# Designs tried in a protein design chat: miniprotein binders against q9bqp7. Part 30

Target 1, 240 residues: q9bqp7
Amino acid sequence: VPQNWFPIFNPERSDKPNASDPSVPLKIPLQRNVIPSVTRVLQQTMTKQQVFLLERWKQRMILELGEDGFKEYTSNVFLQGKRFHEALESILSPQETLKERDENLLKSGYIESVQHILKDVSGVRALESAVQHETLNYIGLLDCVAEYQGKLCVIDWKTSEKPKPFIQSTFDNPLQVVAYMGAMNHDTNYSFQVQCGLIVVAYKDGSPAHPHFMDAELCSQYWTKWLLRLEEYTEKKKNQ

## First folded at step 3 (miniprotein)

Design p38
Fold by ESMFold2-Fast, scan of step 3:
Structure p38 (fold): chain B 240 residues (1-240), chain A 89 residues (1-89)
Amino acid sequence: as target 1 above (240 residues)
Amino acid sequence: SREELLERIKELIKKGDKLEALYLLFDYILKYPDNPEALIEVAELLLEMGRPEYARWVLEWAKDLAKKTGDPELIEKVERLEREIEERS
């Protein structure tokens, strides 16, 4: 168990809509500084098994595509993921507050993949928004906070070209979601409580995306694991 | 089998097919993650291939496992290889 335990949920907050809530989703800008990001913490505390699973995937791709082909593939995957997130932010934002949408961004296989999930998403409260845990001293940039099937969730959008999600991402995706959740629940820029998570894996070929819903109890379980990773990161940084 | 995979890897290294050998070494590690002797063999082959960074990662894994199983001879072997990497760098 973590030595510096802190609760994921804030007893002073509610997950129900407030009539005074803003009509547009919050978008707090991320201010980079010495405070570690969620992704940095997770990357620096991967298990040896996770590291070698990723390395095996990289070498498999290099064998298939060549070194230059792998670099081009990786750059293309990164750009497609960026475009996917930009398209989702555009789709989920109120029409009146957005700049003219890029039609090409809205017409990808990834967007087709998530259509059935988007039908169940409503009440968007935050998009591409920064969170900071002021007590535990970490930051993050979450994708989306919205109701999924009536439950307020931190939603994380993932892309995959193959029918299965990227293996490394599946290991830490729940930790990433709960880290953002715990930060938001204690961040003074926000006033609501999030108790659920949703990881959505979208597919390039338009195959139906896979949702992984995390209820409050599952989030609490992953929160404990996130606290352990954060402690490990802090300890490694001291002992460089 | 374990011996067949290792023999295939050594043959690829000998032929200069280093990228395929590297893939199979990582596959081997994932198939035998609880065998510190196998991990040490992989580290030695990684050093022969000129990949000391990967060798260091594998040796750290082997050392953690050897400590858990209480095998001081394996710990000493890992530490010797770690020192060799530092001396060559």
Scores: ipSAE 0.432, ipTM 0.813, lowest interface PAE 2.0, mean pLDDT 85

Design p39
Fold by ESMFold2-Fast, scan of step 3:
Parts: sequence; C-alpha cells; structure tokens
Structure p39 (fold): chain B 240 residues (1-240), chain A 89 residues (1-89)
Amino acid sequence: as target 1 above (240 residues)
Amino acid sequence: SREELLERIKELIKKGDKLEALYLLFDYILKYPDNPEALIEVAELLLEMGRPEYARLILEWAKDLAKKTGDPELIEKVERLEREIEERS
C-alpha cells in the first residue's frame, strides 16, 4: 500500500468525444526540466534481480558478438525501434496519405506484424505527446492515444525478436502505460479521460503482433504498483 | 550443483577468462537469489576481478536478505566487504 495514494482516473473528465476535442492528434513537446521521467523512475527502482538479469543478457551478448559487435547490435535494435515508431506515427496521422509515405518504412516486418491491430485502431487523439503529473511530479512521452476496438487507450508499441504472449513477459511496460495514463488524466493540456491501456508487441518476421489489453480494473492494479515505484524513487532521491 | 558451478567460475577467473566468469557469476546469483551466503561469495569474487560496482549492488541485496532473516553475522560480513570497497576507491 502506497503512503501517498492518488487516483489514476479523474472524476471531472469523460472519455467521450466532445466539440472542443481537436480534429488533429495532439503532439505536445517534452520540455527538459528536473522532474523525473517515467523511464528514469522505473530504471532507478529496478530490483537487484532485474538489474542482474539485464547484466547477464548484456554479458552473454558481448561473449557472442564481441564488444564492437554488441555495440552495433544494440544500435541496430534501437534504430529499428525508432523507425517502427516513426512509421506508426506517419500511418496514424490524418495528414499523411498512403502515397506520400516512405515505402521502406511500410515494408517493415514489424509493420506487417501490426496490420491486424491497426484495423481496430481509430479516433487518434495524441501521438508522441508529452504528459506531466503536476501533483505527483513526473513526466513522460507516450506513443499513442486512440480507440482500440471502441475503447480509448494509451497504446504502447514494442518490438521484439522473441514471442511475448503474456503480459507478465512485457516486464515494466504495464507500469509505463498506467503512469502515462494517470499523468494524462490530470494534465491540463488534455481534456479527456483514458481508462484503458494496450501494449502491442510486434515481431520482425511479420508474425502477428500480440496485443495486451488492460481494462480499467487491471490499470488500477498496475497503478498501485507504479505509485510504489514512484515512492521508492522519491525515497532514494532523499538519501542522495 | 551450486558448489560445482561456483568452482567452475573460480577456475575461469584463475585462467583469466574474465568475460565468461562475469557472465556465469550473474547467472549464478539469478539461480540462487534468496541465498545471502551465495551472494556474499559472488561479491568477493567480483572484488577479486576488479568489479566493485557490481559487488556493491550484490552486497546491498545480501544485506536486505540478511535483515529479513535476522542474521547479524551475515550483516557483519557484508559491512566488512563494504568497508573494503570504500578503502579501495
């Protein structure tokens, strides 16, 4: 139980479209300041087991590829993820046309992987947009806010070389999604309410992406865990 | 077994196969995460390998476990190694 509990949902907001909602998706730029990002909070509050699981993976890769090979591999993984997000932003933007898109981005195996998910995505309200929780003092940059199968969701796009069929295999991704959701619901730059999350894991070989839908109840459960991580981060910062 | 794996790791360290030894040390602690004595042994080997940054993290882990089990002798062993790290920095 967190000592500084705060609700994820804002009772003064609705998830229904209204006349004041912009027709173009919001893209609020992330402003650099001393307020911690969701990613930093999660990285600084990893368990010792999580830290060494990551270090074991890194060391295994260095043994297989060499230090230069590992650097090249991680740079390529990062670049592929970046290109995937750029392609999705382009596809979901109402200002783009199919004929104006980069043909190389559209031919990606990752984009093929998500086609069946994209068919169920509509009503895009935000893309690559900054969120800030003024009361809890954290910031983030979310990928997408749109309706998935008729429900307004914070959507997080992930790439993976190996299958991730269970939400537990997505590590801290559910915490990241609800952290963005709670921030957006209390951020004055936004007027609507988001109560659902979606983590989409895309595959390089074009195999069907795994969608991990998070309803309001599941989001509330992960929100409690996020508040505990935020509390841990704040406590560690006081001890510096 | 735990003892056989640790002995293999020690042999790799003696041979100078530090990258392989480091991988196996991380693998070892992940297989035995709830054993503070095993964590302390790994921290000692990391110090011998010149990796005090990892040793410090593992000693924090071992200390947390020892406090939960109420073992003051293990806490004393951790604190001795933490002082050794501080003296070498």
Scores: ipSAE 0.547, ipTM 0.864, lowest interface PAE 1.4, mean pLDDT 86

Design p4
Fold by ESMFold2-Fast, scan of step 3:
Structure p4 (fold): chain B 240 residues (1-240), chain A 89 residues (1-89)
Amino acid sequence: as target 1 above (240 residues)
Amino acid sequence: SREELLERIKELIKKGDKMEALYLLFDYILKYPDNPEALIEVAELLLEMGRPEYARLVLEWAKDLAKKTGDPELIEKVERLEREIEERS
């Protein structure tokens, strides 16, 4: 599909703060409906190589841990990721009650890992907030929209057991970020323009997180790939 | 070598070491992804192991490659195996 029919950026919007912007970060709830989520589209349009890379990893882990050990391991990874996101929302939220009452949530290796990134984050505009692309008909729940080193970004917080020093090793994460960005830029619940992305990969042992900054040009490149994945999803659904 | 790895996988299947065999089959596919004949052989072994869900995925990959080669015998072989999987479901 031509990019000029579905641009990632909205020429009618500005990335600069204005008087109409909310003083408190937006948190629009995600409503369950038949419209596909970003994560569902990506999951159902994985390449054959991506599918088999995932299956090889699963079989290796099962060989090492046993089936029950693998289930426990994956459950713990999921829970740790959920707690990490809850801690970040609490840290970045202006809500005094949450920051005061959950000290245990705020202390972890993952939070230590991301401290140097958080020092460069300011001007939070949205946290755990729903986005919908009205024309392309997909939804998502983004982690954070804030300024990173002075640039307004869609920020996605990730946990990893393996070092991820290159953006290419983060799989579909860049596609997820630009999908949220394009949706937000065309969602009437938001008034600002986001042109940059940031993927932050945090580590359990507290070693420094790897930030993967995506400028406007890189976001546009990944947007084209996201549109292809969305087309594949539509065709796959039509044939099921 | 590629052939020695495939023979080792077949021996693991015979011994009933299904988890090790499955891991090595996926490792094999990822190391040698461009050979539709080899992928068809992997799909047959996955069916022998009672894993039709994985066999279907490998056959889709093999079919895409076979269409690029324009070999009608390979395309027919893939489609025959796809029909066998559906009939056994």
Scores: ipSAE 0.172, ipTM 0.671, lowest interface PAE 4.0, mean pLDDT 83

Design p40
Fold by OpenDDE base, second read of step 4:
Structure p40 (fold): chain B 240 residues (1-240), chain A 89 residues (1-89)
Amino acid sequence: as target 1 above (240 residues)
Amino acid sequence: SREELLERIKELIKKGDKLEALYLLFDYILKYPDNPEALIEVAELLLEMGRPEYARLLLEWAKDLAKKTGDPELIEKVERLEREIEERS
């Protein structure tokens, strides 16, 4: 049990979105503060087994590609991910704010992969927006807040070359999503709350993306795990 | 067998094929993830290969397993190896 329990949901916020669909999605800039990001917390609190598995993967890739090849691969993966997020932001943004759509950004296997998911996405409330949990002292940049199949979700878009048909295969991504949810639900910059999460795994070959929907119950379960990770991080920092 | 695999790894180390040896060591660990003794053996090999950073990681893992099993001898062995790494660093 976390020593410093804090709720994921804010009882003071109504579950009913105020009927004013914001005409424009929120885009709060990330402030560079001494406050740790969700990503940093997760990275520094990985289990020894998780670290080992990642190092094994890295060494295998270096064996197959060479050191320079691996650096290039990593750079390309990063670039592809960035382009994918930029393309999604462009697609999900209102048409009036669309700068000249680089048509080349839309011609990706990843974009093709998520088309069936995008059909079920509506009511976009935030895109690439910063969240801060003032009490728990962490920040994050969420990809998207929108309705998926009529349920308001924090949506996290991921790229993968390998199938991830199960949420368990997404590693710490569920923790990231609930961390963003909890922060948003208590961030004064947001007037609404979210009760659901969605991880979308897009594939390079254009094969249908896997949506991993997280209901309120599952989110609460992962929230407890997130709190434990945050406590571990805080303890490690006190000992440094 | 576990012993045959370790012997093969040792042979690769002797031949100077460090990357292949490392790859097989990692596969060995994944085959026996709940065996603290196996992790310690691999940590020792990694030390011999000049990879103390990986050895440390495995020793920490082994220590956590040993604590869960309540094996004080394994904990002492891990702590000894950790001290040896610190002295060589």
Scores: ipSAE 0.139, ipTM 0.654, lowest interface PAE 2.1, mean pLDDT 88
Fold by ESMFold2-Fast, scan of step 3:
Structure p40 (fold): chain B 240 residues (1-240), chain A 89 residues (1-89)
Amino acid sequence: as target 1 above (240 residues)
Amino acid sequence: SREELLERIKELIKKGDKLEALYLLFDYILKYPDNPEALIEVAELLLEMGRPEYARLLLEWAKDLAKKTGDPELIEKVERLEREIEERS
C-alpha cells in the first residue's frame, strides 16, 4: 500500500461532456520542465529482473545483427511507431480533409491491423495531448481519449512484432494508461472524467490488433501499483 | 547443471567472445533469479569483463534477496564488492 495514497477518479467530474468542452479534440502541448514524465518514472523503477530481461533481448539482437544493425533496427522500429501514431491522429481528427492527408502515413500493416478497433472508436476528446498531475508532480503525453464501445477511455496505441493476446504481456502499459488517466482527471486543462483504459496492440503483418480493455476496477488496481512506482522514483531521486 | 553452464560461460570469456558471454550471463541470472550466490558470481565475472554498471545492479539485487532470507554473510560479501568497485572508480 502506498504511503501517500491519492484517488485516480475526481468525484467532482463527469464522463459526460459539458457545454464548455471544445468541438475539436484537445491537443495541449507538452511543456518541458523538471517534473518527471510517466515514462521516465517507469523506466527508472523497473525491477532488476525486468532490466535484465530487456538487456538479454538487446544482447540477443546485437549478436544477430551487429551493433550497427541493432541501432538501425531500433531506429526503424521507432520510426514505424511514430508514423503509426501520426496516421492514427490524422484518421481520428474530424476536421482533416482527404486531399490534405499524407497517403503514405495511412498505408501500413499496423493501420490495417487496427481497422476493427477504429470502427468502435468515436467521440474523440483529446489527441497527442499533455497531462500534468499538480499534486503528485508528474507529466505525460497521452495518445488519445475517446469512446470505445460507448465508454470514455484513455487509449494507448502500441506496435508489436509478436502477439500480445493477454494484458500481462504488455508489461508496464497498464500503469502508463492509469497514470495518464489520473493526471487528466485532476488537470485543470480538462473538464471531464475518464474511468476506463484501452491498450491496443497492432501488428506489422496486418493481423487483427488485440484490444485490452480496462474497466474502472482494473484501473483502480493498476493505479495503486503506479502510486508505488512513483513513490519509489521519488525516494530514489532524494538519494541521488 | 548450474555449475556446468557457468563454466562454459567462463571459457567463452577466456576466449575473448565477450558479446556471447554477456548474453549467456544475462540468460543465466534470469534462469536463477532467486539465487543470490549465482547473482554475486555473475557480478564478479562482469567486473572482470569491464562492465561495473551491470555488476552494481546484480549486487543490489543479491543484497535485497540476502536481506529477505536473513543471510548476514552474503550481505557482507556484497558490501565488500560494492566498496571495491567504488574505490577503483
Scores: ipSAE 0.665, ipTM 0.900, lowest interface PAE 0.9, mean pLDDT 86

Design p41
Fold by ESMFold2-Fast, scan of step 3:
Structure p41 (fold): chain B 240 residues (1-240), chain A 89 residues (1-89)
Amino acid sequence: as target 1 above (240 residues)
Amino acid sequence: SREELLERIKELIKKGDKLEALYLLFDYILKYPDNPEALIEVAELLLEMGRPEYARLVLDWAKDLAKKTGDPELIEKVERLEREIEERS
């Protein structure tokens, strides 16, 4: 149990829409700050096993593709992921038309992969939006907050290649989702409560995306682990 | 076996196949994560290969395990390698 436990959910908030909610999704810009980001905390507190699983994967890829080939592969994966997120933001935003969208963003196999998930997504509340936990002192940039099958979720869109998925898409994703959730639930820029998470793993070949739904109980379990990572980060920073 | 894999890695280092050796060193520590002697051997080889950044990470892991075992010889060896890394930085 972490020394500085704090609840993930805010008992003063509801997950139901109210009349004061904006008609367009929130998109609060991330302000550069001395306060650590979720991704920074997670990167600085990886277990030794996680670090070396990542390094082993990296070296395997370099052996297979060469150094230049690995650089090209990584660059292409990053670009594809960026385009995938831009396409999803465009699709979920009521402000954009098909003629205003980049045609290339809509043609990826990743977009085909998520079609069956998107049909169950509605009531979008936030897209590419900054969150800050004022009490626990961390910030983040979440992908999406929307209803999935009638439940308000923090949704994190991930890309993966079969049969060799990226390690980063698996081991810390639930922690990232609950960290954003806890921040949003206590951020004065937001009025609603999120109690569920959804990690959507999209595939390059257009194979159906895999949804990993996280109910309130599972989110609470990962929240405790996130608090331990945040505590570890804070201790390491003091001992610099 | 552990000893056979380590000997194979040492042979790759001698041949100059550093990328393959690095891959196998990471694979080796993931196979033997609870063995401080194995981790110390990997750290020594990483230093020989000119990779002090990885040697430090492995030694941090080995140090935690050595303190749990209470073996003074292992603790001394870890501290010696930590000093060698400081000198190279």
Scores: ipSAE 0.469, ipTM 0.816, lowest interface PAE 1.6, mean pLDDT 84

Design p42
Fold by ESMFold2-Fast, scan of step 3:
Structure p42 (fold): chain B 240 residues (1-240), chain A 89 residues (1-89)
Amino acid sequence: as target 1 above (240 residues)
Amino acid sequence: SREELLERIKELIKKGDKLEALYLLFDYILKYPDNPEALIEVAELLLEMGRPEYARLVLLWAKDLAKKTGDPELIEKVERLEREIEERS
């Protein structure tokens, strides 16, 4: 049980659209500061098993590709992910002219992979937008907040070279999603409530993306685990 | 077997094939995560390889397990290696 428990959902907020909701998706820029990001907290508090699993994978790749080959591979994976996120932001943006142009430029396998998911996405409220939890002192940059099959979700877009058909294959991604959700629900820059999450794993070969929907109960379970990771991070920094 | 894999790792370290040795050490830890004695030996090998950052992580894992077993000799071994890392830095 976390020592500094705080609720993920804000009882003063509703997930229903209202007149105070912005007509265009919010995009609040992430500012540099000393407050830790969600990704930093998760990276610094990986379990020993997770650390060694990643190091084993890294070392295997270095043995196969060499040091320089591994760096090139990693850079290319990062660039592909960045381009995928930029394409999705453009597609989901209300700026139709730019959206049409980017669709023609970025008809990649990843974009093909998510087409069936995008058909169920509507009511976009935030894109590439910063969130901050002032009470718990962490920040993040979420990909998207939109309705998926009628439910308002924090949506996280992921690329993968290998199939990820089960949520447990996505490692800390559920924690990342609920961390953004809890922050947004208590961030004064936002007025709505998010109770659901969605992790979408897209594939380079255009194979159908795997959606991992997280209902309110599952989000609450992962939220408790996120709070424990945040507590661990805070204690680690005290001892540095 | 566990003993055979560890001996192969030791031979790779002796030969100076540090990249393959490091890979197999991580593989070994993941295959045998519940043996504090084995984890302590891995930490000693990581120190021999000049990788105190990984030795520290392995020792934290070994200490957690040793405390669960209630073996004071294992706890002392972990604490000795932790002090050794601190003194060398």
Scores: ipSAE 0.303, ipTM 0.742, lowest interface PAE 2.7, mean pLDDT 84

Design p43
Fold by ESMFold2-Fast, scan of step 3:
Structure p43 (fold): chain B 240 residues (1-240), chain A 89 residues (1-89)
Amino acid sequence: as target 1 above (240 residues)
Amino acid sequence: SREELLERIKELIKKGDKLEALYLLFDYILKYPDNPEALIEVAELLLEMGRPEYARLVLYWAKDLAKKTGDPELIEKVERLEREIEERS
């Protein structure tokens, strides 16, 4: 258990809309500095088992594709994910914000995959926006904050070639979501409260995306696990 | 059983079927993730196969488990293998 446990939710904030809320989603640029990012903390605190499972997957892929084929495969996966995020940001941007759109990016199977999720998304508050936890000293770049089925959520868009129908199969994704949530709830650049998370896993073949909704209780449980990972990261940094 | 799987892996290594042996070693680790003796055996086989990078990774895991169980014999075995890797590199 962390020595300096901190709450995920800010009791002084509300998730209800108010007159001071911006009409355009927030997009605060990520400041590059020595403060660790959520992804860095998670990458540096993987368990030995997690590291070995990833290495096993890597070796299987290399056996199938060759070393150069594996590099090409991983580069293509990364590029597809980047294009998917860019397309979603474009789709979710309000009409009053005139943006140039790459029509070809909007034709992917991943976009078809999330179609049924997008119909339940409204009230976008932030897109591709930086968050910083002022007290716990970590930063992140979240994908989206919007209402999903009437509940304000931190939404994280994922691409996958393999089906992930259950939240347990999303690796560290729940930790990433709650880390962003806790940061946003305590970041002076934001005025609202987020209590729910949503991980959306989209598929390349256009099969329906799997939404993994996280209510306030589940978010609190994963927040405790995130605090342990952050503490582990801090200890490792001191010992380097 | 654990012993039968391990013998199959050793036979594959001896026959030069190193890729199949590597796959089975990974499956063995996944089946026995909390057994430091099993992890130490895997590290030894990985060294025999010329894969010190994987042996080192497995030994870090085995050492953490051995320290938590408070088994000084297992800790000594891990440290001996770590020294072998260092001396050969």
Scores: ipSAE 0.000, ipTM 0.232, lowest interface PAE 13.8, mean pLDDT 79

Design p44
Fold by ESMFold2-Fast, scan of step 3:
Formats: sequence, C-alpha cells, structure tokens
Structure p44 (fold): chain B 240 residues (1-240), chain A 89 residues (1-89)
Amino acid sequence: as target 1 above (240 residues)
Amino acid sequence: SREELLERIKELIKKGDKLEALYLLFDYILKYPDNPEALIEVAELLLEMGRPEYARLVLEFAKDLAKKTGDPELIEKVERLEREIEERS
C-alpha cells in the first residue's frame, strides 16, 4: 500500500471529444529536466529477480556473440525499436508524413506483425507526446493515445523476439502504461480522460502481434503498483 | 545441488573460462536468490575475477537479506566486503 495515494482518473474529465480539442493529434515535446521519467523510475527500482535475469541474459549473449557482437546486437535491437515507433507514428498521423521520410521506416517484420491491430485503431489524439504529472512530479513520453475497438487507450508499442501471449510476461510494461495514463489525466496540456491501456507486442518474424488490453479496473490495480515504485525511487533518491 | 554448481563455477574461474563462469554465477544467484551466504560468496568470487561492478550489484541484495536474518556475522562480512569494493572502484 502506497503511503501517499493519488487517483489515476480525473473525475473532471471526459473521454468524449470537445469543441476545444485539436483536430490534429497532440505532440508535446519532452523537455529534459531533473524531474524523473517513467522509464528511469522503473529502471532504478527493478526487482532483484529482474536485475539478475537481465545480467544472466547479457552474459549468455556475450558467450554466444562475443563482446563486440553483443554491442552490435544491442545497438541493432535499439535501432529496430526506434524505427518501429517512427513508422507507427507516420502510419497513424493524418498528414502525408511518410512522403517526407525514408521508405525503410515502413520495412520490418514488426510492421507486418501489427497490421491486424492497426485495423482496430482510430481517433488518434496524441502521438509521441510528453506527459507530466504535476502533483507526483514525474514525466514521460507516451507512444500513442487512440481508440482501440471503440475505447480510448494509452497504447504502448513493444518489439519482442520471444512470444509474450500473457500480460504477466510483459513485466513492467503495464506500469509504464498506467504511469503515462495517470500523468496525462492530470496534465493541463490535455483535456480528455483515458481509462484503458493497450500493450501491443510485435514480433520480428511478422507473426501476429499480441494485444494486451487493460480495462479501468486492471489499470487501477497496476496504478497502485506504480505508486509504490515511484515512492521507492523517491526514497532511494533522498538517501544518495 | 548448490554445492556442485558452485564447485563447477570455481573450476571454470581457475581454468580462465571467466565469461562462462560469469554467466553461471548469475544463473546460480537466480536459483538461490534468498540465501545471503550464497550471495556473499558470489560477490567474493566476482571481486576475485576483477568485476567489482558486479560484486557491488550482488552485495547490495546480499546486504538486504543479511539484515533480515539478523545474523551479526553475515552483516559484518557484507560491510567489510563493501569497503573492499569501494577501495578497488
């Protein structure tokens, strides 16, 4: 139980479009600041098991690929993820932005993997947009806010080489989604309410992506866990 | 068994197969995550291997477990090893 609880949802907001809503999806730039990002909080508060699993994986890869091979592999994975997000932003943008970008952004098994999910995505309200929780003092850069099968969601696009058919196998991803949701719901740059999340795990070989939908109740459950991680981060920061 | 795996790891270190030993040390920690004495021994081996960054990582969690046991000998051993790591880093 967190010592300082704060609600994820804002009762003064609606998920219905207003006359004041912009016709183009929001893209607020992330400003570098001393205020911690969602990803930094999660990275700095990983469980013992998560840390050791990551280190075991790293050493296993180094044994298989060598030091230089491992560095190249991790660099390539990072670049593929970045290009996947850039491609999705271009695809979901109402503007003809793809004509201004390299066609290679559209070429990957990951984009093939996610096609069936994209058919159910509409009403895009934010893309690659910064969020800040004014009261809890954290920031983040969310991938997408759009309707998935008619429900307004914070959508997080993930790449994976290993199948992730259960939400439990996505580790901290649900915490990341609800952290962005809570921040956006209380950020003055946004006027709408989001109560649902969606984690989409895309696969390198083009196999169908796994969508992990999070309803309001599930989001509330993960929000409590996010608040605990944020408190842990704050405590560690004070004691440095 | 725990002892058999640890002996194999020590043999790999002695033979100079340090990368395989490092992989197995983290595998060992994941198999025995709640044993403070085992984690302290892993931290000692990592420091011997010239990896103070990994020794510090493991020892951080060994310290938490040692404090939960309330065993003053384990706590003292952790604190001595912490000072040794700081001196080398």
Scores: ipSAE 0.322, ipTM 0.769, lowest interface PAE 2.4, mean pLDDT 85

Design p45
Fold by ESMFold2-Fast, scan of step 3:
Structure p45 (fold): chain B 240 residues (1-240), chain A 89 residues (1-89)
Amino acid sequence: as target 1 above (240 residues)
Amino acid sequence: SREELLERIKELIKKGDKLEALYLLFDYILKYPDNPEALIEVAELLLEMGRPEYARLVLEYAKDLAKKTGDPELIEKVERLEREIEERS
């Protein structure tokens, strides 16, 4: 139980648009400042077991590929993820300029992997958009807010080389999603409420992506865990 | 066994196979996570290998465990190594 509990959902907001016309997707730029990002908080509050697992993986890869090979591998993974996100933003945005830039980005195994998910996505309200929790004092950059199978969701797109058929396999991703959700629900730049999350894990070989839907109850459970991570971050910051 | 794995790691360090030793040290920590004396020894080996950043990481975990055991000698040993890392930086 967190000491300074704050609600994830805002009772003054609705998940439905004011007008029947489609909303223009919001894209608020992330302003760099001293306020911690969701990813920084999560990175700085990993369990020791998680840290040691990552370091063992890193050293194993360095043994197999060499230091330069490992740098190239991680650079390529990052680049593929970046291109995947750019392609999705292009697909979900009406902007022709993005589509022109990204002919090659639209033809990848990752994009093939998510086709069955994209058919169920509509009513896009935000893409690559900044969120800030004014009361809890954290920021983030969310991938997408849209309706998935009729429900308004914070959607997070992930790439993976290995199958992740269970939400538990996605580690801190549920915490990231609810952190963005709570921030958006209380951010004055947004007027709607989101109560559901979706983590989509796409595969390089084009195998069908695994969607991990999070209903309001599950989001509330992960929100409590996010608040604990945020408190741990704040405490560690004091002790530095 | 724990002692056999640690001896293998020490041998790799002596031979200059530091990358394999580093991998095995993290594997060792994951296999035997509840022994603060063993973690302190891992941190000492990491310092010998010229990896103070990893030694600091392991010492943080060792200190948490030592505080739970209530062993003041063990806490003092961790703090001495932490000071040594700061001085070497």
Scores: ipSAE 0.638, ipTM 0.888, lowest interface PAE 0.8, mean pLDDT 86
Fold by OpenDDE base, second read of step 4:
Formats: sequence, structure tokens, C-alpha cells
Structure p45 (fold): chain B 240 residues (1-240), chain A 89 residues (1-89)
Amino acid sequence: as target 1 above (240 residues)
Amino acid sequence: SREELLERIKELIKKGDKLEALYLLFDYILKYPDNPEALIEVAELLLEMGRPEYARLVLEYAKDLAKKTGDPELIEKVERLEREIEERS
């Protein structure tokens, strides 16, 4: 049981999405401060077993590709992920704010992969927006808040090719999603509450993406695990 | 779904794309780190792929989780797979 329990949901906020579709998605800039990010907390609190598996994978990849080949591979996956997120932001942004759509960004296998998911996405409330949990003292940058099949979700987009070690940021994706939800629900910059999460795994070959929907109950379960990870991080920092 | 992801991994193995399959398996482990049944399935696939070293590592983690659940069926399945790894090593 977490020592510092805090609710994921804010009882002071209405569960009813305000019927007014915001004309423009929120995009709050991330402020660089001493506050740890969700990603940092998760990376610093990985289990010894998870760390060992990742290191073994890395060593094997270096053996197969060489050191320079592995660096190139890592850079390419990072670039592909960035382009994918930029393309999604462009697609989900209102047409009036769309800078000239780089048509080349839209012609990716990853974009093809998520097309069937995008059909079920509507009511975009936030894109690439910062969240801060003032009481629990962590920050994050969420990909998207939108309705998926009529349910308001924090949506996290992931590219699944070869998990590069830099996809360490994609480890514990459910924990990342609920961390963003909990922060958003208590961030004064947001007037609404989210109760669901969605992880979308996109594929380079254009194969249909996998949606992982998280209902309120599942989010609550992962929230408890997130709180434990945050406490572990806090304890480690006090001992440094 | 978890089942759909596992099926995709199996398809990749059948196609001979062992590297991509291995990557998805590791991603799967990180996605479902608290599910001993899922980890056992991953260990089975790793063993089928001829990666007994990775299967052993995953099973060690699965064993700890299975013991925490107290499910005798999961514990027995882990022990069976451990024996299979030893026999193939």
C-alpha cells in the first residue's frame, strides 16, 4: 500500500465532459524545472530483472549490428517515432491550425497502421500538452486527450518496431498513461477530468495498430502501482 | 488485446522474422510486467525461438510473481518450463 495515497480522480471535477467541444485543443508548454517527469520516475524505478533484460538485448543488438550500426539504428527509430508523433499532431489538429501538411509525413506505414483507430477518435481536447501534479510533485507531456469510441481518454501513441533501448520511455506504458491522467485531473490548467486511458501500438509495415483500452477500474489498479514507483523514486533521491 | 499481440508475435516467428519477434516479446514483457501468465507465455515463445537464456530470465521473474499469487497451476507450469530449459541446455 502506498504511504502517500492520492486519488487518481478528482471528485471536485464533473465527470460529464463539458458539451462544448473546445474549438482548439490545449497545448500547454512543458516548463523545465526541478520536478521529475513521469518518464524519469519510471526509468529510475525499473526492476533489476527489467534492467537486466534490456542490457542483454542491447548487448545482443550491438553484437549483431556493431556499435556504429546500433547507434544508427537507435537514431533512425527515434527519428521515425518523432515523425509519427508530428504526423499525428498534424492529423488531429483543427484544419485551420494545420501548417502545410508535409504529405511525406502522412505516407508512413505507422500512419496507415493507426487509420482504423483514428476513425474512432473524436473530440480532441489536448495535443502534446504538459501536465503537472502539484501535490505528488511530478510532470509529464501527454500525446493526446480525445474521445475514443465515445469515451474521453488519455491516448498514448507508440511505435512498435524493434524496441530500441531508447524506447525505455515506452516501458510501463500503462503506468505512464495513468500518471498523466492523475496529473491532468488535478492540474488547474485543465477544467475537465479523464477516467479512461488508451495505448495505441502502431506498426511500420502498416499492419493494423493494436488499441489497449483502459477503463476506470484498470486505471485505478495501475494508479496504485504508479504511486509505489513514485515513492520508490522519492526514497532513492533522498538517499543520494 | 494481449492475445492479439501474442498471435502477431507467433506470426512473425513463422515468417522467420526472429529479430522483430524478439523485440515485440521484450516490449510485451515491459507492457505486462505484473502478469505471470503472460510472462510464462513469453518464456514459452522464447524457448521455441531457441533462446533458452532469455526464457530463463523471464521465468525467474514469472516464478516470483506466481509465488505471490499463490496459484498452484502457474507455479507448476513455471517448474515444468524450468525443467524443459535444463533438458535443452
Scores: ipSAE 0.013, ipTM 0.247, lowest interface PAE 8.8, mean pLDDT 84

